# Ledger of designs, part 1: miniprotein binders against tRNA-specific 2-thiouridylase MnmA (mnmA)

All scores and structures are predictions.

Target 1, 344 residues: tRNA-specific 2-thiouridylase MnmA (mnmA), of Desulfotalea psychrophila (q6aiz6)
Amino acid sequence: MIKNITGIAMSGGVDSTATAILQKQKGPVLGFFMKLNQPDYETQRDRVSQIAQKLDIKLEIIDLTEEFQEYVLKYFSASYFKGLTPNPCIICNKEIKFGLFQQAILRQGVERIATGHYAQIHKTAAGYQLHKGVDPHKDQSYFLSRLSQEQLAHSIFPLGGMHKGAIYDLVEAHGFHDFRGTESQDVCFLEQDNVVDFLEQTAEFSASSGNIVMNDGKILGKHKGLHRYTVGQRRGLGISYPVPLYVINLDVKNNNVIVGENEQLFHKTMAISDIHWISQPEREDLLHASVHIRSTHKGAQASVILKENNRASVIFDEPQRAITPGQFATIYKDTQVLGSGVIL
Below, numbering starts at 1 at the first letter of every chain, in headers, positions and changes, except where a header shows other numbers.
F, E and O are the ipSAE of ESMFold2-Fast, ESMFold2 and OpenDDE, as the mean of both directions, binder to target and target to binder. V2 is 0.75 times the mean of E and O plus 0.25 times the DockQ between their complexes.
[cut] stands for letters that were removed.
Atom coordinates printed by the task and the answers are left out, and those that the model quotes come from them; centres of patches stay.

## First folded at step 9 (miniprotein; from s7 with Q18E M23A I34L Q79K L82K)

Design s9
Fold by ESMFold2, look of step 9:
Structure s9 (fold): chain B 344 residues (1-344), chain A 87 residues (1-87)
Amino acid sequence: as target 1 above (344 residues)
Amino acid sequence: DRETIQRLLDELEELIRELDELAREADELGSPELANEVRYLADLLRWLVDYMRRLANQGDYDRVNRFLQFIRYLLRLIKELKDRIRE
């Protein structure tokens, strides 16, 4: 009888280690580590190799450095050219982790891949559903809202029904006593600061300095390129003003960073485009749902008007702070992720 | 009934024209973020009016009435924006 081999995405953190332990208890496994443009690749590689050896898991390294660099440059440069603030973790999950990486693993004959994400996959007669992880402080379903049905079908999220404390207990019971109080290597390393540094070092990326202004045109200072600023940002502006000021808008046409007071960040209206449905509501053109405008957002009740061409109008019950073009709005019904769209 | 729906849709089209003027007023007063929000609501109402006319012509008055109930919420939002702009 031939056993199905489960692939394990191993990254050297506690979550991926717990995932490997849990899946090895259920059958044969192969470990896979993704080589990207990580700043500390050698240290991470050595760590993940040590974990795999301790667990007696054969480890394969999938080198996606060139694909990752090309994608990061293209996606982020195009976003910043349009004055948009991209979401690297959502796109990395869709295109790299569950895209190129998953496909490379499947080509080796592995049928499914387990990752340490705090989210739940439920198979129903209508297809695969994505649900929030049980631990509300660790839930990662927002970052998985672009996954396709095929990507979900090949995925296992063993940690989705668990709380973080139980994860530490599990790995300690299996001989790993050094994860408490250390940084996890399981998080996406594509933070705005990391991407900005990478883009500025690339000869193909170019950004112009410009002015930091108020809506009335008053010049308060200079900026080092629109790509260094995000709607809602307060720190790093290098300006002096009697009250706190925040980035309100990025004006590509005039190459200006627009600043204003906190009240100017609140809006009830939002348009989204390029909607992807994990679970598409049938014959609905107006729905009421919880919408999250970023990963740290608590979610807010909204009316969602579904339009043609994968667009929607979103009207929140209460004003929302720092709605940011280029980020993703994820639409939830209770714990279920219905889909997501790009904020316009 | 159909006559009542058509009259309401005509009133909404007049409101849309008033919103276009309000957005220009907000721009002239230095409130481009408020002007954009007003334009957003005008565009949404325009889409909704066209959509509800199609539904009414198809006899789907239950869906028209559901969107008319949603529009009562939009009217409150419009009043709030008008007050903020002319404040």
Scores: ipSAE 0.593, ipTM 0.875, lowest interface PAE 1.6, mean pLDDT 87
Fold by OpenDDE base, look of step 9:
Structure s9 (fold): chain B 344 residues (1-344), chain A 87 residues (1-87)
Amino acid sequence: as target 1 above (344 residues)
Amino acid sequence: DRETIQRLLDELEELIRELDELAREADELGSPELANEVRYLADLLRWLVDYMRRLANQGDYDRVNRFLQFIRYLLRLIKELKDRIRE
């Protein structure tokens, strides 16, 4: 084991560049770039290479294209075809970025990897705790809610204690002036507008048209496949109604899109399954916690009743809008990520 | 004591029946969202009653008491739902 070398996950973005700068100040580093199914791979590779050269960092490319397809893209497509809305970033972090990619780096004798994620790791006597980044607008702890203790043990988040403004100042002080306004927070592999196109190009695509219906069974129109719709969606319905209508549910069994008014999107209750705990709460069958139902959700106070088989019932103090099956519910105690489950 | 817990569980079973009726009332009034919330709470209470019964049979009265405290919170939510449905 080459003691004291840190691997840097370099993507060509401002956050990874800042991470490289900060970590290089602390000791020896090696740079790593992950090749996936990026449509602009060559451009990204060249950018990362230039950054690495400017920072005098040796860069290695790790190809995980096939693994990404197997673990992330299949999950992504299969979820939509089941009427679920996936979170591929959570899966990618668990299986690829802090999974296979981390393992490949560690096999080279590196002890830990540093990434540009806005989150914090606290080492305690009981293990590693994951906490929110200090910048509430940049916090990425939600996307890391499926990491194991081992993955956390081998990770460093230098930006977790910083605000985004300070990151720009840091990289500019080191001669990188072209990062302002270039933030891509979107799905690493798909432009938002290309989800439907991507799904329809899959070999498993067999979506059929069905009815758009109200709760009373009134047919308002036809849909072009359930994969085109998510709970809370208003656009692209192609229906005329006196008041705004939203997708409130997807009925896979009957191949129906159920629509309703905005009020019908609010619920106090949900069920979650496949709970992964980063930090096992003390053997409490009942928790009061902040629960985030999607990456952009600010969190809402809720009671969490732990059931058998890594399932729970969640009761929110206040009604929450557009609880979406297939999304992840992340459970927090203050800034600490306790764990996450899949919304049913 | 065991007898007191059993009485409380019996009372909760009666409440569950009342919730089932309330859900039907909400459906009849054209409030399916409220009906669904009521049904969810009824199902949760059923699960809790069964779980608490198992805990009591195991002699784990501390956990039973914790869940009873939680049920007091649920009772407030149920009251709020009743008020909204009858409004």
Scores: ipSAE 0.712, ipTM 0.898, lowest interface PAE 0.8, mean pLDDT 91

## First folded at step 12 (miniprotein; from g1 with Y40F)

Design h2
Fold by OpenDDE base, look of step 13:
Structure h2 (fold): chain B 344 residues (1-344), chain A 87 residues (1-87)
Amino acid sequence: as target 1 above (344 residues)
Amino acid sequence: DRETIQRLLDELEELIRELDELAREADELGSPELANEIRFLADLLRWLVDYMRRLANQGDYDRVNRFLQFIRYLLRLIKEFKDRIRE
């Protein structure tokens, strides 16, 4: 085992570049880039190669195209067709980035992989804890809520203690001036394509038109497939009504989009399943915690009743807007990520 | 303590029946989202009753008491839902 080499996950972005800079200052590094059948793969590869060259980092490309399709894209498409809103980034992190990609790097004798994620890993006697990044606007701990102890053991997050401004300053000090104004895209494989276009291009696409309805059964219009809609959506409904209407539910059984007023989006109750614990809570049956219901959610205080089979009932102290089936609920104690489950 | 707990559990079973009725009323009023939340609470209470019964049978009265305190919180929430149906 080459104990002193750190693997760097390089993507060509500012965060991965900063990570490479910081880790190179600490010791020997090897760069790694994932091929995932990105629409702009060649452009990304060239960018990463240039960055690696400028930093004098040896770069290796790991092709995970087939694995990405199997673990992430199929999940993504299948979820929408079931009336669920997926989080492909959480799955990608678990199965690909910190899964197969990390394993491939470790097989080369590298002890740990460094990534540009804004989160913190704390090693304790009880194991590894995942915590929020110190920058509240850049915190990515939500997307890492499905990582195992082993994955955390082999991970480094150099940016977790830094603010985004400091990252720009760092890379600029090292001659990288073109990163300002470039935002990381939410979905790496949908850079130029919207979700709808991607889904409709899949071979398994079989969505049918149905009704847009109110709770009273009043038909307001037609939809062009449930995959085009998510809970809380206002745009693209194509209906006229005296007050703003939102998608409040997707009725897969009847192939209906149910719409209602904004007030109908607020709920105090939620069920979650397939809970994965990064850190098992001390109280195994009832806990009060901050629960994030999507990546952009600030978290809300809730009672979490832990049930059998990795399920829980969640009761929020205050009503939460647009609780969306298929999204992940991440459970926090202060800055610590305890775990996450799938919203039902 | 065991007898007292059993009485409380019986009262909760009555409350669950009331919630089932309230959920039906909410559906009839054209408020399926409210009905779903009420049904959620009913199902949770059913689970809690069974769980507390198991805990009591194990002699874990500390955990039973903790859940009883939580149920007091749920009762307040149930009242809020009742008020919404009457509005």
Scores: ipSAE 0.809, ipTM 0.933, lowest interface PAE 0.6, mean pLDDT 91
Fold by ESMFold2, look of step 13:
Structure h2 (fold): chain B 344 residues (1-344), chain A 87 residues (1-87)
Amino acid sequence: as target 1 above (344 residues)
Amino acid sequence: DRETIQRLLDELEELIRELDELAREADELGSPELANEIRFLADLLRWLVDYMRRLANQGDYDRVNRFLQFIRYLLRLIKEFKDRIRE
């Protein structure tokens, strides 16, 4: 006869701390901290340990350093060789945080795992639905759009129905006064610059310099490798020109960064592949939905033509800026995440 | 009815060839972004024509009609692209 234990993903921030407080109020908990290749690991570990001790939560460290390196190296290298801009946070959530980490926690006999994500899981007769968090400034549902039904079934998101101010009030009431005065701006080591630096340290990754050009062929400078540039980017080009120029395309065939004016970044059409459905749409081959092309994108209405082999053609009602191959397009119906696909 | 659908599908195939020409015009005007969007629409129409022929052969005219309504929207979008190129 064993009590149902809830696992707590602890990371040392205000959101994970609030999650731990809320879940301990509901029953027995066990804390888990994930070791990856983070450069501030020792500091983060010490912080998480102090929080766990103050809350009287037993803490276990799960070392996924090797597995993280394998996933990051393969995914990012393959993407950059194709001229694609990968999305590290979506892949980390799918494969590491809710993949290997969740699996390791479940093997300890823990029933479900709570994380500090601002998103909502709704259980229905047809399965689990993923919905936006209620705080529109904190919503993280975009980054969770690759999760499987099994991954959602074992997850709890206690903060999804809360606003950020209430989170600070909660942790302060429990003796944690340091969070409100200093908002963490920690660079996620899964950020593009950190991933690029990590990849360049390995012997398997190689990139060559090439030209920065306009559509008419005019050469404006040299680039330091296609992997260092993103569609829509203006800064870091190292070129001189009378008007602002932006990266409009990465040309792998000729090893060129193509630049142009801001107006050249707007398009109504987009193809997506490798679609994953959290919630299958009604059996129609054509739907009208809100589509987000990146985490910071405001939803845009679009016609989505569902094709064979988990592909779709997307036509936006209005032109969208900087549609970026390799990023994810997430399909929403109101607050519900239906699924996501890779932008081609 | 089936005869009307077949005539419309044949007309769409001719429109697809016109789109290929329009995409080349956009390239010549120095607008490869517009040319690529026109090629996307041509490729999508090719897929839709083939898909609607399969649906019609299966007797699924409700879905054929839904896609025909969507194609009317695409035709308006194509007209907007033509106007941008020819002006």
Scores: ipSAE 0.717, ipTM 0.909, lowest interface PAE 0.9, mean pLDDT 86

## First folded at step 13 (miniprotein)

Design k1 (from h2 with D43E)
Fold by ESMFold2, fold request of step 14:
Parts: sequence; C-alpha cells; structure tokens
Structure k1 (fold): chain B 344 residues (1-344), chain A 87 residues (1-87)
Amino acid sequence: as target 1 above (344 residues)
Amino acid sequence: DRETIQRLLDELEELIRELDELAREADELGSPELANEIRFLAELLRWLVDYMRRLANQGDYDRVNRFLQFIRYLLRLIKEFKDRIRE
C-alpha cells in the first residue's frame, strides 16, 4: 500500500526525465515504464533503468503487450479496411497510456501519475479542463483530446507551463548532459508507417494493388495498397504528370487512389462523428470555435452544428486543405480543449 | 411568428431541391468534390429544417432565430457554389 506517492511515466527521453526530477522535488515517487511491442524495447528499457537509478527512483515495468495488440492493431486494421487514415497517438493516449497503464499504476495504491506531456490541466468548479501547453511548438493537447474527467483527475503534467529550452537546462543541472543536440527519445513509436509495416506482417491483414486515377478515370499508374496513401500526399505516387498531383480521395469500392491538383484539396465542409467532450460546451447545438483537423494544423475558425448520436457538421470560415477521414477534429475555445470527433 | 417560421421553412425545402439539382450539375462538369460539398449542404439544411420545427414546437424561438441567422451565412456559401458552376 503506497500512500501519497506520485507515479512517474518514464520513457527515457528528456521530457520524462525532467518530469521525474520535478516530481521528486515535491515528494516520494515511483517510476513506471510500459512494455509494448516497441521495436527497440531493450534499448529503451536499459536507458529508462539507467535514468531511474541515477535519480534514485524505484522503477516498475508494466507489460501491456497483449492489450496493445488487442486495442491498437484492431483499430488500425478496421480503419485501413474502410479507407480511413487513423490516428495512433490519440488512441494510444486514451486506451493505453491513460487507460490500462494508468489503471495498473492506480491499483498499486498510487493516487496520481505524472507524464511529460506539454499540456495543462485546470481544475474548476465544473470539472477538469485541458488546455494547450504554453510552448506553442511543443503543445500536445491535440493528442489528449479523448481523455475522460477521471483520467484527467489522476494526471499531472508538470511541463505544461514550461518551454522546451528550460527543460534542457533543468536536466543538465541534474547531471544529464546527453539530451541537448540529439534527436528526442520521447518520440512515439506508433507513427503510421510503423503501424502499417507491422500490420502487413500479420496474417489477418491483406491489401491489393490497384490504379492511380484522375476524376475522369484516366489511369496514371498503380498503387501498392490503399493503406499506404493518405489524402493530401504528393510523394511516393510514382506517376508522371506536367503539374504536381496529390491524393484527393481513397476509393475503396473500386480500389483506386484518386489524384488531382492542389486546389481540389480545399473544402469548407466536414462531418465528424463519435464526439467526446472533455468540457461540455455551454451552447449545446451551435458554436463557433477553433477546429484542428490534425496535430500539425494551425487551427481554423468554424461553425460547429451539434447533432444527435455524437455527430456534428462543421463549416469552416475559410477552406481547409486535406481534410482526412479517420483523423480527429479537435474543438478548442481559446486555449481550452472542448472535445474531439472522428472525421468522416 | 409561427406562420412566418413555417413559411421560411417551406422556402428552405425548395432551396434544398435546388441544391440537389446543382450537385448533379457539378458532377456533369467533372467536379465531384464540389458536388459532394453541395450535397453536404443540402443534407445539413434538411436536418436544420427538421430541427427548427422541433424547437418551434418546444417554444424555443431564440434557438430558431439563431439558426435562421446561421442560414443567412449558408446562403452566401450556396451563392459561391452557384457562381463556380456557372464557370
């Protein structure tokens, strides 16, 4: 039974290391590391263990390999079968990192878990709010837009009010000089290319080649499976044409990748489904908000019409490029995440 | 008020039929992306008409008025689509 101990999600990078340092200054801590199907698991495990030892933090390994395969791979397989482009990091945060991992840590009697996410949790009279991190280049609130009130209540994000440069200064002051000048070790291994490659290894996944076509049916080449292409993509098409062409649509019915010019990627209208609210909007059927259609999107003002069955129609004030079915649209009011839904 | 709202809703249903025709024209011009956006607007207007009838039956005329003002914005968007198809 471990009273008043804060759990630390440790992953071997500068952000998780800084998190551990900051939380240990505030009280007793226990470190936790997830075992999934990471391709570099042994290297990451050894690095996390070395960091925990240097900080005098007891480290526990939570093996979630089987659960990862059940939740994440089924999600990706189902999405790709439907011609959708899924978002692995949002699902991993909701179901694994703040789901099964958090639950396993809480069952050991730890009340709160700190992670190195660049986002802010604000407790108010109406509940917990999720806000953007203050460093605009590192903000991760988009990827946390599916978290429940219960998941937020048990979470601490010590880095949310800090800039990345201060994080490097902090870890260097505590004897960690190897992070600056190297690539971040906190990068999620669940990038779409990694998942696609892994999924193709399984006997359950099968995809066929087909044609790359224009809207009029003109065949320009062949593709190597719809799951390898996403709306807005220009590279990797292997076609020749006098002007640049981009993936406009994935046609599952005919097994075609449809291409066109950049102008054909801009739309004002978007349908979303499966909406999850972190903070229920005060006006329940029509709101005007900033909507982000992917993590790298600048955000755009839109009218959001809330419908039955957790659906919405979204009309952007200005056309948006490469609205991609299967990705998440996250709805913001100023810095606050209100919620998110799946792009149809 | 109620009769005025009903008259506006009937006019919107006629506009929805015009949008269905406009979407077919966009397909014939080789622009399925534009046709799909027009169909999206037609379906949204169908939903809005039904929703505003329910709100009016509940006596929530403030919400009805708010959606009628939003529809003015949609009418401008529809004009943009009509102009693009005339090209």
Scores: ipSAE 0.713, ipTM 0.911, lowest interface PAE 1.0, mean pLDDT 87
Fold by ESMFold2, fold request of step 14:
Structure k1 (fold): chain B 344 residues (1-344), chain A 87 residues (1-87)
Amino acid sequence: as target 1 above (344 residues)
Amino acid sequence: DRETIQRLLDELEELIRELDELAREADELGSPELANEIRFLAELLRWLVDYMRRLANQGDYDRVNRFLQFIRYLLRLIKEFKDRIRE
């Protein structure tokens, strides 16, 4: 007979554990854990193994350490060299989690892979749509905005229609009582500080000290390399000034961190490039949509003018704070993710 | 009407030149962030003029009219920037 086996992305946190429980109830499953350059890999591996054993799920470990390091070095080095602030979770989802990891799982004969993401996949006659998760505090659709139709076709997000409280109740009902009230184990370890520290240990990456200046050229201090600073940042500047100052720009040409007051961070205009569409707007060169400039951004109504070469000009209805080159702007229609582009 | 649209597009090109000067004024007043937003609007308007000329030549006046309404919004934003520069 033909077996329909669902792959489960297991990471040792409450969300992946709940996913495994839910999918095991529907049929045969195989568990998969990816090895990257996680600083706590052995602890996380042991935890995932214990969870898989308790659920009677066979667990495979897929080692992607070499491939992950190649992507991290290339993407982040190129971004920081250009004075851009990269988004590690979006790229990891596109290239690693739903890329290399998904493909390795599919090669074992598994047709669909379930992950613990708070987002919804809707199959329509025109293709797959990505929608926000129903829990607005846990929605992860922003981070999935680069996924292709093929990647979505092979994906299942069982938690997308659920709230976080129900997830804790589910795992506790199955004997997992140590998740509530602890730090999440499912967060991406690719935080900016961790990535920059990793890059500095690499002989290929080089950065030089420079000045922290205001727009008029006044020097307020020195910086430790442009790659350590992000637009909108206040902490870690090591400067003295009568009012709070924030990073407002990274000037690669002069090797300067430019600082200014909070009001200088507000803008209505934004250019984006390298747009990827999950659901391409047909025959629409001008649309009015909700645009999110960060994962924590509330989303803002904007006019989006679609240009050639996967570029767009964005005019927000209201000024937005700390529009950050290198991050992603994700375009929503109601709950649907249409696509995303790189902020310039 | 193609002739009417083309005359309006020519007027917009004059406005673009005014925006270039306005951006220079913002720089001289020590507001490079405002100058950069004005330059963004000038570049966008320049692109829109070229795009609408192509649409008009193709006979797509419905789409041209939609962009003309959006340009009215841009003109209001430009006026706000002019007011800020004048303090």
Scores: ipSAE 0.755, ipTM 0.920, lowest interface PAE 0.8, mean pLDDT 87
Fold by ESMFold2, look of step 13:
Structure k1 (fold): chain B 344 residues (1-344), chain A 87 residues (1-87)
Amino acid sequence: as target 1 above (344 residues)
Amino acid sequence: DRETIQRLLDELEELIRELDELAREADELGSPELANEIRFLAELLRWLVDYMRRLANQGDYDRVNRFLQFIRYLLRLIKEFKDRIRE
């Protein structure tokens, strides 16, 4: 009977390959590949299988296509119906990758699962902490801010202390020479464009056309459904105007896309709800912290007033561009992720 | 010093009513985004006043004073919005 087997989440990219190499050096491993509705599933499956064979790792495929499809229909459709812009990667990490996928792997008798995420897990006397990866250009901690203590307890992130260049060196030293010099070849299946296309291909989804308007009501054009537009968007509006215009709001009541000039996107105030804490803050009611409103946001200092019912009022020290309802605000203390909430 | 805190909170409630008027002015000027930020601040101040009244009633004047210091920051932000509307 073999103990302490580590599961490896394998996806055919350089990061998952490096993860598999590192973990196999430490002990027995079992590889797992997650089937969703990837556009190039068969190509990705064959690539993962070849990598696993080269590394002498037994590979199992876990098919979550039905669960993923039902979740996308419920979560993303409901968000778009309300004029919200959902965050597919945060929710997929919480519910699919570290939820259903992790649970299926644990049922195989595996106690821990390694993934190629650029983030760090620190065990302390008070529990598990999530920290930024050391490579600031690859850090993925923002997308992991909804994970529970139990999910973190079963997770290993071997790449969190490494830079991307070292990852390429590692895989090349083990005979994998085709990753360097190109962007990641893993399909970002859950990007907004892919999710929108996926939803429109299902028989249950529908959307109404409407007007593209300015604040004063002036009609500039028509839109093909609110779900196709995001606050801060400039391209794809199909309108002409003497100065650049951006989506500044999605008006569900009137089914309008509201556009305006860039300065209308800057705000100091933000409400968040449904706050989840990985690490409960010491202050009961007021803290000053770095808050990220999207994954590419550099973070901004803000006053966070903690209210009842897992809500907070957030006042940024400086105006922030394109605060987007439905996205997540992630609260950091230095490198540590404290938690996140849904932007209202 | 419960009565002094109560007077300060009453003054803040008067400011909150001014914010409601400023939000209407921003709507009339065609700036609903600014009006919404002003309404956000008015709602936050209402919550803070209620919260600080409860803390004062419990005798927790240290926390009341901490939030009064935060309110000075909010007053600067309110002044910025007021200046933008009334030029």
Scores: ipSAE 0.733, ipTM 0.913, lowest interface PAE 0.9, mean pLDDT 87
Fold by OpenDDE base, fold request of step 14:
Structure k1 (fold): chain B 344 residues (1-344), chain A 87 residues (1-87)
Amino acid sequence: as target 1 above (344 residues)
Amino acid sequence: DRETIQRLLDELEELIRELDELAREADELGSPELANEIRFLAELLRWLVDYMRRLANQGDYDRVNRFLQFIRYLLRLIKEFKDRIRE
């Protein structure tokens, strides 16, 4: 093990650049860029190379294209075809970014990898805790909710204690003036706008037209495949109704999109499965916690009843809108990420 | 005591039956979302009854009491659902 070297996950974005700057100030670093099946790979690679050169960082490229396809893209497509809405970013972080990519970096003799994620790792006697980033608008802890203790042990999040404004100031102070106004390209290569196109290009694609219906069975129109719709969706329905209608459910069995009014999107009950604990609450079969049902959700207070086989029942104190099967529910105690499960 | 707990569990089993009927009523009213939430509560209560029985058999009355307190909370929620069905 080469003592005192930090690996930097470099993506060409402002956050990874800031991370590289901060870690280089602390000691020797090696840069790593992950090659995936991104359509603009060459452009991204060149950008990362330029940044690395400017920072005097040696850059290595790690190709995980096949692994990304196997672990992330198959999950993604299979979920949609089951009427589920996946979260590929959570899977990618678990299996690829902090999985195979981290492992590849560690094999180079590096002790830890630093990434530009807005989250915090607290080392305790009981292990590593994952906490929210201090910037509530940039907090990415939700996406890291499936990381293991080992993965956390080998990770550094230099930006977790910083606000985005300070990040821009930092990179500008080091001669990077072109990041303002550029959204950090999240490694989740599937821009939401390309989801349908991606799915329709898969070998498993078999979409049939069906009915858009209300709960009373009234047919309001036709849909062009269930994969085009998610719970809470209002746009793209192509229906006329006196009040706004939303997708409230996907009936895969009958190939129906069920629509209803906004009030029908609110529920207090939720089931989750495949719970992964970063920090398992000691001996509590019942906990009151903040539960986030999607990455953009602010969290809602809920009772969580822990069941067998990594399952739980969740009762929200207040009704929550558009609880979506296939998404992840992340359980928090204050700023601490306890764990996450798949919403059923 | 154990006898009191058993009586409470029996009462909960009756409540579960009531919830099953309420879910049916909600379906008949064309409110499948409400029916699903009611069914969810029924299944949760079934699980809780079984779990509490196991806890009681283990002599863990502290946990039983904690879950009983939680069930009191659920009873309020159930009342809310009943009220919605009656509207």
Scores: ipSAE 0.819, ipTM 0.938, lowest interface PAE 0.6, mean pLDDT 91

